VH-VL binders against Vacuolar sorting protein 39 (VPS39). Designs and how they scored, part 5

Target 1, 267 residues: Vacuolar sorting protein 39 (VPS39), of Arabidopsis thaliana (Mouse-ear cress) (q8l5y0r16to282)
Amino acid sequence: PARIDAVESYGSKLFAGCYDGSLRIYSPPESSASDPSELHQETYVLEKTVAGFSKKPIVAMEVLASRELLLSLSESIAFHGLPNLETVAVITKAKGANAYSWDDRRGFLCFSRQKRVCVFKHDGGGGFVEVRDYGVPDTVKSISWCGENICLGIKKEYVILNTANGTLSEVFPSGRVAPPLVISLPSGELILGKENIGVFVDQNGKLLQTERICWSEAPTSIVIQNPYAIALLPRRVEVRLLRSPYPLIQTIVLQNIRRLVKSNNAV

## First folded at step 2 (VH-VL)

Design fl4 (framework fv_flanvotumab)
Fold by ESMFold2-Fast, scan of step 2:
Structure fl4 (fold): chain C 267 residues (1-267), chain A 125 residues (1-125), chain B 108 residues (1-108)
Amino acid sequence: as target 1 above (267 residues)
Amino acid sequence: QVQLVQSGSELKKPGASVKISCKASGYTFTDYAMNWVRQAPGQGLESMGWINTDTGNPTYAQGFTGRFVFSMDTSVSTAYLQISSLKAEDTAIYYCAREEDYYGSDWYPYYFDYWGQGTLVTVSS
Amino acid sequence: EIVLTQSPATLSLSPGERATLSCRASQSVSSYLAWYQQKPGQAPRLLIYDASNRATGIPARFSGSGSGTDFTLTISSLEPEDFAVYYCQQYDNWPPYTFGQGTKLEIK
């Protein structure tokens, strides 16, 4: 049995990035979606194992549907063509990258390795070209595009990196209860995690005068599926509406969870 | 509750190899990185590097590549330091130390909150 | 590599006196600095982390201060058990986490 570190959906299928560096593809059960009595027995079936997909654990994946690419973060950042998973590009400068963010509209990738933030652009010719390389004061824990700027969650604070001039502006201190979380909204605005609350800021890090999202506990992951914000908490998932006062819509209680799976656009 | 217990002292001849163990208890082994620190006789503390206990991935400080190998066994919550082709200059006390991590990430550096008792390795001709 | 320089190398004091130990970094480490105490034949023990926070179980007479490049460990009134070697450590540059050379606090 494989230990799964990342999950991403692609059409009706699930892609699982594993600790051993393999990519596993799962297909939905033939009858599960049409039989409500079998929802609790639903089992995706392993269709294919791509052994040697990466040399290190696959810690994050994202399907870039409009570009027919799979982005994976492992030892480096790699792009594979969909549906066949041919290697399109490997960003060698991303070796040892910890976090990344993709701007699908502009075709811009940013990633962090140690105390550096690097920006690459998808070339119309199928490759990637380096645009910028910025120094930052500490290891980046969370990163997201916010319009033309980049928001970083570093050890004790959130900062906005201005991509035109490389300047950093402090937003507010991050807590130590949970890792900093930077979540991008389609509007270019951000949700920043602080303990059990989500705080809305604009692309320059200015507080929006709006009610905050209050989670029951500090989330470890947040996924936006408009109109919902979905947060992974230590023993549950909370679904909240992205409208003030951000009411709780659903809670899914998780038992015997010993490890969290990291995923962009979580299933 | 939290305890790091290291294997006993070793006396070796030059050219031999040694494998030191560090057994963790009282916490989830894979939630914390394990660091190795060397202290030569009468000298201060020197960081050797660390191992990510979740992935098994070792990182070595300058000067500790080649003859030094960090490994681990999650099933027994134990980290290992192996030194091959021992030299007299390897005579030292070797400590394992737990790196308190913000959520167990190997990219979020912290201080060392718990230490093993140390293992003396003596290399003499 | 960030170099940490501790001063003085040795400090000779009597019980009841105040001890002030310095640690200077070759470049800014913000507040990512820890202090450890080591007695002969024993493993180091964490005293202070993030420049000024006392670790669990550490007596109130120990305090840390400073940020950037200049840091101080203060022991307000020395007890006999406090005579040991003290090390500072930075964890801003990951890895290697560099240690200072140590300050030996000895009884007069």
Scores: ipSAE 0.000, ipTM 0.401, lowest interface PAE 13.8, mean pLDDT 82

Design fl5 (framework fv_flanvotumab)
Fold by ESMFold2-Fast, scan of step 2:
Structure fl5 (fold): chain C 267 residues (1-267), chain A 127 residues (1-127), chain B 108 residues (1-108)
Amino acid sequence: as target 1 above (267 residues)
Amino acid sequence: QVQLVQSGSELKKPGASVKISCKASGYTFTSYAMNWVRQAPGQGLESMGWINTNTGNPTYAQGFTGRFVFSMDTSVSTAYLQISSLKAEDTAIYYCARHEVTYYDDFSGYTYEFDYWGQGTLVTVSS
Amino acid sequence: EIVLTQSPATLSLSPGERATLSCRASQSVSSYLAWYQQKPGQAPRLLIYDASNRATGIPARFSGSGSGTDFTLTISSLEPEDFAVYYCQQYNNWPPYTFGQGTKLEIK
């Protein structure tokens, strides 16, 4: 079997981005027979393999349902039309990009590459136009839109990049051991990771509340699927309600999952 | 690597003013708040308040409003404590100490331990 | 304000003995409590943070425990350099961060 690095849902189907650069499409079983094990997922059937979808591993994907587009991060950032997966655009300046964020309302893309943060805008057709290119002091490990600004996790610190003037405002250190995680909420507010806690901040990096979400261990990935926050921890996935006191709802054991991606087709 | 270096000792007469400095190095100055702590001779530690290095806004403990002013200069990564109208009771060692804060406002937020301290500045007020 | 009361005020022990220092808060500080060591003529040094986490470079003989209102600092086997004044500090209510009055650990 192929190593899967990214998963995203589209309608009733699952898209899996693979280390070999192929995109695999899975369909649900025809029978909705109950899985008797609480630790097992329903078995999806491989429907199609799109060989040569990318020349490098597909490390992230996002379905943009309102635009009928699939965004993928691999060698670069590419947009494919849904449902047929025809190539619509490739952002060549994103070659070597390690993280991105999409603002669906404005149609804005930002991504980090080395010590640069680049902003592109969807032109309403098939194309993208470069808006701005910013220098940053170190390699970005996590990135997210926060209103009109961009929040970055750099080394072990969080900063807000002001897109109008290019200035950086330090927020706080990301923790002693765990890597930084920046998670956007639909409101434009953020959840910032610090070891095993999630801290709520506004678009300028100011704390919104003293209450915080506490994970059992430091997560490597967090996905918001309102009303839930889903965190990938060592050896397990932890599902918590996005409402104080952020109670643990479910713990799931998953195998061979490296990255969590939110679903735009959640029922 | 992280260092907080304070200015040297001061000997002042009552009614004078003093301004002591705390120069930070080895970290991003604006990512940590700077707290001021005093210790009178033979006494324990007393927190005076802190300055938000991201906004420049000071927060004073109740006993330290009026004559005490916290300020900073980000261009030289330095925090300052100024004491005006000095009294004999101000005789103490004054420490700066950094601490991590997530900011809700200048009066609240998630707060953390004081992980690095300056060496202290002795201020003696006598006639 | 939250008042921290340390006990005993002075603890006289010999090298090799176990030291147990207490800090009691007037209201709950959850786990937001730190311990500092201060030697004569020196600035305080962070030992323990968040009640039980040892700071970088602090020897394993130092440990912290407790939550809510009752906290303990333990030194499992005293070394000569451990004789100093120890302060607890809470950071659950700001401002002001409050310190205990200190426990002086002195050689017998």
Scores: ipSAE 0.000, ipTM 0.375, lowest interface PAE 20.5, mean pLDDT 81

Design fl6 (framework fv_flanvotumab)
Fold by ESMFold2-Fast, scan of step 2:
Structure fl6 (fold): chain C 267 residues (1-267), chain A 121 residues (1-121), chain B 108 residues (1-108)
Amino acid sequence: as target 1 above (267 residues)
Amino acid sequence: QVQLVQSGSELKKPGASVKISCKASGYTFTDYAMNWVRQAPGQGLESMGWINTDTGNPTYAQGFTGRFVFSMDTSVSTAYLQISSLKAEDTAIYYCARGDDWYEYDLFDYWGQGTLVTVSS
Amino acid sequence: EIVLTQSPATLSLSPGERATLSCRASQSVSSYLAWYQQKPGQAPRLLIYDASNRATGIPARFSGSGSGTDFTLTISSLEPEDFAVYYCQQYDNWPPYTFGQGTKLEIK
């Protein structure tokens, strides 16, 4: 067994990004595919190992179903065609990137490396073109598209980067203990983390006068799976309904989880 | 049918202010960005920027300083361009134009008829 | 800033002839290039987008081609109504948006 750092679903299959840089593909037995209610009661079997998929650990993956692409973050950001996993593009400037965000509607990628934020655009034919390269005052810890702007979690604060002119506007200070988290919602609103609290802001970073989400402990990762918000806390996962007053629906105890992964796959 | 109808021509003296309207019909106003394009006499087209009609956030192109303000009123499906402290070089036809997708602000599928602004002493 | 250079500045032709208009970008814009037609006293009209796709209602005699830095608008057989100024525009990058300076197509 290999150490798995990222997981993503693609149809009935699971893609696992491994610490050794390999991509492992798991599938259920054929008879399980005819009844979706039985799929989760059986163990997945290893179908294929793609050795040499990356030279570094695969730390994040995202299936871009509408574009038939797999996005991966490892040594750099790479795009592979689905279902055959042929290499479509490698973003050379993303070497050493530590965070990224994908805007599926526009086909825009933004990522951070050291004290830079870079924007690339998908040309529809499989290529990517650099749009802008912005300087920021400190290392970016979390990043998300917010409409035409980019919200950044940097050391001790959240800021909105205006992509037209490169100016930064302050939103509010992040927590001291927990790393900053920026989560985009389909509504165009953002959830920003502050210790054990999730705060709602609009796409320009203005605070909304809504009730906050109160996690039991400070999360290190949050994934939105409508109608749920799923947070990785120390020693457990909390599933909350994404509806005021954001009640706790389930607590899951899990071992060896590094980060939650958002899935874009339809049933 | 999609239409953009602009306000009538304006004759102003240097230092005055002008506000141009662009009224949209035939589509959901907030689904498309509204762009502004200038054309000086005998010159080509120059993009001024756009306003995101869903959020109200304006974005200005280089060369258009604090004298130019984009705004809108969703209740009447109308976008506005205000120019303050008018100068002779602001003499131009000003067009509004619809972006063909909310995220593709600079591809213009429908245009207003244009508003001539003349700045003369 | 991406600069678009159109050539020739003026093209004099007769109805029935083939017109070829060029637009060159200072750096690659992939296929994110549009062509507009402007007749005297009128607003511009979108002809071609994404380098080669005709906009709704545009006659088949208009065609666009090219990718990267070199683009061409072709009118296969000129009609009297086609004599106008043509502009190319790139939309691959954030502001400043860039139009070419225009090519005036005039009757001989």
Scores: ipSAE 0.000, ipTM 0.375, lowest interface PAE 19.8, mean pLDDT 82

Design fl7 (framework fv_flanvotumab)
Fold by ESMFold2-Fast, scan of step 2:
Structure fl7 (fold): chain C 267 residues (1-267), chain A 126 residues (1-126), chain B 108 residues (1-108)
Amino acid sequence: as target 1 above (267 residues)
Amino acid sequence: QVQLVQSGSELKKPGASVKISCKASGYTFTSYAMNWVRQAPGQGLESMGWINTNTGNPTYAQGFTGRFVFSMDTSVSTAYLQISSLKAEDTAIYYCARVRTYTYSGGEYTWYFDLWGQGTLVTVSS
Amino acid sequence: EIVLTQSPATLSLSPGERATLSCRASQSVSSYLAWYQQKPGQAPRLLIYDASNRATGIPARFSGSGSGTDFTLTISSLEPEDFAVYYCQQYNNWPPYTFGQGTKLEIK
C-alpha cells in the first residue's frame, strides 16, 4: 500500500503526496451531510493518480489558491499550475532543501538548504527570480516569514534573520530535548516551540502573552487549523483549542504519521 | 569580564538611610533589567522587585514600597537600592541580579537570574 | 501568589551518592522554573533554567526535570563542593517571582 507523507486540500478535493513520488487526488464522499451516522462512514474516493509527479518522496505541499499554483517539496521545490498540474517552475537551487516558508501577500519564497537560506520572488510572468542568498551558522530545522524578516530555528535557538543586511539576532533558546519549531499565525505573529510548550511572540520575537500552550510531550510538528492547534507527539496527535487555557480536545493514537499539514478545503 | 560588583557592607542605626550600588561591566547595561533580592540572616531568598534599565521604571514587590527606592545611572552602568527609615528587620544581605525582560502589549515578563552580585550586608542595630 | 514548596528541608548524603531534590508549585508554572545553588558566604549561582536547561559552566552531573507543578533537581554523583543550599524559583506569573524555602544538602 501507498505511504502518504503530505496532504493538502484544493477546493473540495484532497491531494496526497506519496513516498513513491506519486500525487494522488481524492474526491469527497457523496452522501456525507444528511444523517449524523453517515458522517462516521465518510471515505474519500481516489479520483486520479499522477505517477511520476516526482522522482523522490513528496514531503510537503501547499495550495497557493490566489496564484493558482501547487507548491511541492520533494527533491527540490516545484510549482505546478492548478487545476491541470502542468509544471510551471522548478527551483533548481532548492535541490536538497529541507524546509520552506511562503509569504502569500508579497509572493516571496524562502527555503533552507544545508547552511543557506535563499529567497525567491514570484514574478508577474509566472516564474521565480532569486532575490538573496544568506549564510547561516548551522542547519535550519524550522523556518517562517515574520514580516519583512525570517525567523529560524537553528540547533537549540531561535534567531531573526534581517533580510536587508543578512544579520542574525537571537530570540531565545529552544530547549535541550525538542527540536525547534517556528509556526506562523495569519496575524504575522509566531508560535515558537520550547520543549512541551508553545510560546506566543510577535514578529520581532517579543512575548505577546504570559499564557502558553502546554502539550503532554514535546511535539515534532504543529499545525494551526483555527480554532485548533494540532501537534504531532512521538506516538500520538494532540488537538487543543487555540483559546486560553488551551484545553486538550482530542487525542489520536497513530503510527507511521510523519508530518501534519493544514487542510485548506472549501469549508 | 561579565560581572556585577556591589558596594561594601553598611552598619546603620534605626532611622538612618542607606544607598547600595551595583555596578555592571562586560555587557550592555540597558539590555537586562536589574532585580534586587534580599536574604535575612538564616533565611531564604526574597525578590524585592526590579528596575527596567532601558526606561528607568521600577517595579516593586508587595511589602517593598515606600521605604525602598530603585534607581540607576546608565552613564556609569550602575543600579542603586536606597532604603530609608531603617528598621532592625531590614538587617539582611542585599543582592543585585541580572534578569532578561520581554515586553508585550500587556506589560513586562521576566525570566531567570543568570548573573548575581556578591551581596551587600546591611546591619541595623542600636 | 504562587507558593513553591521544596522537599526535603534537609538531605544528608555522602560523596558519590545520587541526590534528588523536589520543588512543588501551588499552581502550574509550565516550564518556567530555575534552580540555584548557594554556598555559605556566597551569592546564589544559576544551575538550571526552564526546568531542564543546564546553565553555562554547570557540570553534567546536574540535571533538572518536570513541568507544571512538580519539578526535580538531580545530582547524579555528589562531589564535595556540591554540599550547599538549593533553591527553586518560578518566573511564570507577575511579581513577586517566588523562591522555594530551600533544601540544605549536607554531609552524612
Scores: ipSAE 0.000, ipTM 0.380, lowest interface PAE 18.6, mean pLDDT 82

Design fl8 (framework fv_flanvotumab)
Fold by ESMFold2-Fast, scan of step 2:
Structure fl8 (fold): chain C 267 residues (1-267), chain A 125 residues (1-125), chain B 108 residues (1-108)
Amino acid sequence: as target 1 above (267 residues)
Amino acid sequence: QVQLVQSGSELKKPGASVKISCKASGYTFTSYAMNWVRQAPGQGLESMGWINTNTGNPTYAQGFTGRFVFSMDTSVSTAYLQISSLKAEDTAIYYCAKVYEITYESGSYVYFDYWGQGTLVTVSS
Amino acid sequence: EIVLTQSPATLSLSPGERATLSCRASQSVSSYLAWYQQKPGQAPRLLIYDASNRATGIPARFSGSGSGTDFTLTISSLEPEDFAVYYCQQYNNWPPYTFGQGTKLEIK
């Protein structure tokens, strides 16, 4: 099978970003007996392969439903109009970017490349305007908006970047073995990864509780689909309830999936 | 272009106080910490500490607590160093220096990309 | 505190020659080391940051190398304007952010 590095839903369809740079679109089969508003169909078929969507592997994707845009991270960060996938914008400064975060409420994009964190704003007219560019002391491995601030996973630690003044506040060390992982919650709180545990902090990096999510192994990605936390582990996915004591609900064996992306387009 | 302009030389008697200014231009003053560095006659460079220009909070290196006060005025983009109860050993050139785009709120700071011209403080009888 | 030791204390060379200046840290500073040039009567000027990155406007003849505890500043072919005092500075640990004692580069 094709190596899929990113997956995202758009209406009843599924988008898969591939290592070969292609975008694959899957749709449910036609059924006259189904109520289409219920989305209770389970089987998907390949509808279209967009060869040459990107020259590099598509490593992340996100549907921005309120703006009818598809955000993709590959060689750079690109925005395509939905449903037709016409190119709307390419953020040239994001060439070589390795991580990004989108704030849908404010229309703000942040991304990291090398030792830089850049912020752009969607102007509502389809364009993006650079807001600010920050220097950081090490390469950024994970990034997420946390209110008006940005939480960064740098090689050995977590820091909060204050966007007003560019100051960095240390949170705690990210651990030795697993790379750092920053996950935003709908509440504005964060889950920070440390090896096989998830630690809850507020938007200023303060610990919220002593209870933690304990994964069976260190995850490479985590998606929050309230009330669930879905983690990609080696050769499997764990689904846990986002309520203490964070019980394991389901374990799913998967092949050739590198990333899980939260979908806001299912409602 | 970035420029840091310091106040002129000072000649003081032991026990007096001195206040040195450092006026910044060419960048957003509150976005970068301002550091103070001392150089005694014929000696090397010694970091004294810094002030967070957004919060106004100073951080002092060991040996520069008590008599030394860092302050600022954002309305004129100026940082200040005040030394009270001056001693002969305080005779030195004092530099202000800007950090490069990375500032740690908890007191960890990086290298200094721009420097003021220096202010000579001489303490003698 | 991390102590930085620069060697030699004084280096006497002629224009056109290669200069090699050393900075040794008492503990690892990773790559968090900067180099400054100070001419008589002037403020220090940033030359190199993060051990090997040349600051804007600094001529290509200046290069930095090293990591951990051993660092080198190299000037491939000395110009008359390069005769000055050179300082290394570490920023890998909590304060104090220490400077070396300096190497004076003088005309032979």
Scores: ipSAE 0.000, ipTM 0.387, lowest interface PAE 17.0, mean pLDDT 82

Design fl9 (framework fv_flanvotumab)
Fold by ESMFold2-Fast, scan of step 2:
Structure fl9 (fold): chain C 267 residues (1-267), chain A 123 residues (1-123), chain B 108 residues (1-108)
Amino acid sequence: as target 1 above (267 residues)
Amino acid sequence: QVQLVQSGSELKKPGASVKISCKASGYTFTSYAMNWVRQAPGQGLESMGWINTNTGNPTYAQGFTGRFVFSMDTSVSTAYLQISSLKAEDTAIYYCARSKYWSGSYLYYFDYWGQGTLVTVSS
Amino acid sequence: EIVLTQSPATLSLSPGERATLSCRASQSVSSYLAWYQQKPGQAPRLLIYDASNRATGIPARFSGSGSGTDFTLTISSLEPEDFAVYYCQQYNNWPPYTFGQGTKLEIK
């Protein structure tokens, strides 16, 4: 079977982005998942393989349901129309992009490429227009919209990039060993990673509370599935409530997990 | 059935404090933000801010910092608005209204409203 | 902050007539605009969301249109229960979201 690097839901179907650059579409099982002991009988069926969807591995995908678009990150960032998957746009400037964030309400895309942060706007006609291009002092490791501003995890610190004037304001250091993680909450607040701790800040990077989420180890990926925060740790996944005191709800011990992917259609 | 039920009307003297409750039922309390909206006599709707029901963190609109405190108690699915050092200009109907969380940093529109709590501040 | 201006401030009509209420935003709100109805002594009620989608239980005579900065609420044939104050609200910026000042629809 092909190596799958990205998964995203689209209605009742699953999209799988593969290392070979193909996109695979799976249809839901015929029977419901009412019996846990009969899990093997509730398998998604491969409906279609789109060979040559991308020339490089598909490392991330996101269904933008309100705009009927599929966003994919591969060699660059590409947008395909749903449900037919015709190419709508390829963001040439995003060649070599390592992280992105989509603002579904405003139709704004931001992405990082080495020491640059670029902003594009989805127009009503299906195209994308470059809005801004900002220089940043270090390679961006994590990125997320926070209102009209952008929060960046760069090298060993978190900063807020003011999109109106391009200024950077430091929030706090990201830690020594663990990579920075910037997680947007549906509420408009952010969770910033610092080693095994998740810290809550507002859209301007101001600390909102003294209480923290304490993971058992430093996570490499966090997804929010309200009311839960799901963190990928070495060889396990931790599920915690997003409510003080942020109790551990479940631990899943796993092999061969590389990345957690949030589905906007599941919220 | 979704319901937001607010506490009853209050008649207060200037300088007193008041605490209004908004009890939610028929949905998962922490899955929706709770907004507070004020309406002074004969005036329009004025947004005061909101509280994140998942984290407990309040956000106040300009002009509603200091004397106004948003809080909540998840165990009883209730949001609270406290106004301290009451002034005559605080006389208004106070509404709670829920909004669904949206990805990014945004909230949806207000789909369900409480019935309102009249606060009268008079000597 | 985004300012919403509603016009007219007061609209006097008779039952059976068509009502057209306007809401203008100081900057684009795309389609992220809602309309609320408030009857005397009652809480506001959601009528329209995303500029043109009718909320659950709202009669077909209510319709919304527009995008960007110009929005309209239309009531095709007024019923006696429709005489109320109507507010628009934008939710395209980060919260807290702003309301228009209201349009009072009154019996002629």
Scores: ipSAE 0.000, ipTM 0.408, lowest interface PAE 15.9, mean pLDDT 83

Design gr11 (framework fv_greziprubart)
Fold by ESMFold2-Fast, scan of step 2:
Structure gr11 (fold): chain C 267 residues (1-267), chain A 126 residues (1-126), chain B 112 residues (1-112)
Amino acid sequence: as target 1 above (267 residues)
Amino acid sequence: EMQLVESGGGLVQPGGSLRLSCAASGFTFGDYAMQWVRQAPGKGPEWVGLIRSEAYGGTTQYAASVKGRFTISRDDSKNSVYLQMNSLKTEDTAVYYCARHYDEGYLWDEYAFDIWGQGVLVTVSS
Amino acid sequence: DIVMTQSPLSLPVTPGEPASISCRSSQSLLYSNGYNYIDWYLQKPGQSPQLLIYLGSNRASGVPDRFSGSGSGTDFTLKISRVEAEDVGVYFCMQALQTPLTFGQGTKLEIK
């Protein structure tokens, strides 16, 4: 029994971040061939447990393949080298951080801690340097890079933080039943959650189009896996095509799911 | 689960007064602007007025046909919105609905009425 | 003081056939943010109006995909790709760009 709070794909393997602070590595089954008469799902096998990976629960993880790094959020934000998982850097100022976003192109990290948003840059030699620290009016619920700006979900509002001057610009309120969700697209544009809909905006919070993604219920998380948008709803996952009119492709009934996993697709 | 229930309708003589109530349940009432819409027998809906959430000043707006005669108020502690109707005219005869909209202070979703009450009949006749 | 004009006012349809309702506004409902501030409502016999479409083309939660809204500026259309018996009622467009909010006259959809 292990309580898994975060998952991430690395090659053919699955990384699981656990509540006890361990990192568990799963390998695909020895034989992936299945008899059509069987009702069993394919089972990954525990290959290795990295005890003491973190002193606190591992809440989120992200493989930064181009940099051969694993980013993890636990008590703080840490970077480990791949494939060996040696500690490369720990962002001590991120102690107590509740959300983060990584900009792979620029090598920029932003995270929220209490009522502050901090920006760090990956420098040569594997180090990270603080770039800027911004005050915000309340706890950030969701955060994402949007070009050179940062979009924040604070309380019941979406705002754009201008990183050059530190000003906040209101976008629109996030709704009342679901938490605010800020989802980054590869273009630097955003999808912002509002109740059961996803709204498309540019990096300055300007509306891009009239068409919306309409989920059957308010999602608690959304993952973009081109060409799909995958939303976690109560006891189910809804998969929609990222193309107007955003048709429902599949509904998957699930139990005890906390987070969605983004997988790497073959070229 | 989410509901709006109107009450206080009835028969009243021209020149009389009547107060309608609308009770909300199943959602955070204070976050929403509330609308009153009426529908005369055999006619389409007519917007009567609105009251914004306290976050946006609790301000009111009215259709010209009722301005100066009707007053909208709310009591967030009771999850209720009210329509006080004075100097009633025969043309005020209608089914009155309350409806909610999320009060964002932004035009792009101010007036979508996603939840409506069942309606209450007001008849103004001698 | 935006006037909303619907056509037709009476729409008899055979079940399974498509239906189309037009709505014209006396001024543009297209706002600077790129949205058209028009909603569509259905009022079934004996019931309160219910939201079908908001901001021109977005289906409300629980509304079947056979309903679609289109148009921009002053000319808008609600389409039902395949009419079902449960679709009987009066359809209203409403502009949400400015107060006073105004409705069209209504289109009564009837089964032939």
Scores: ipSAE 0.000, ipTM 0.374, lowest interface PAE 20.7, mean pLDDT 82

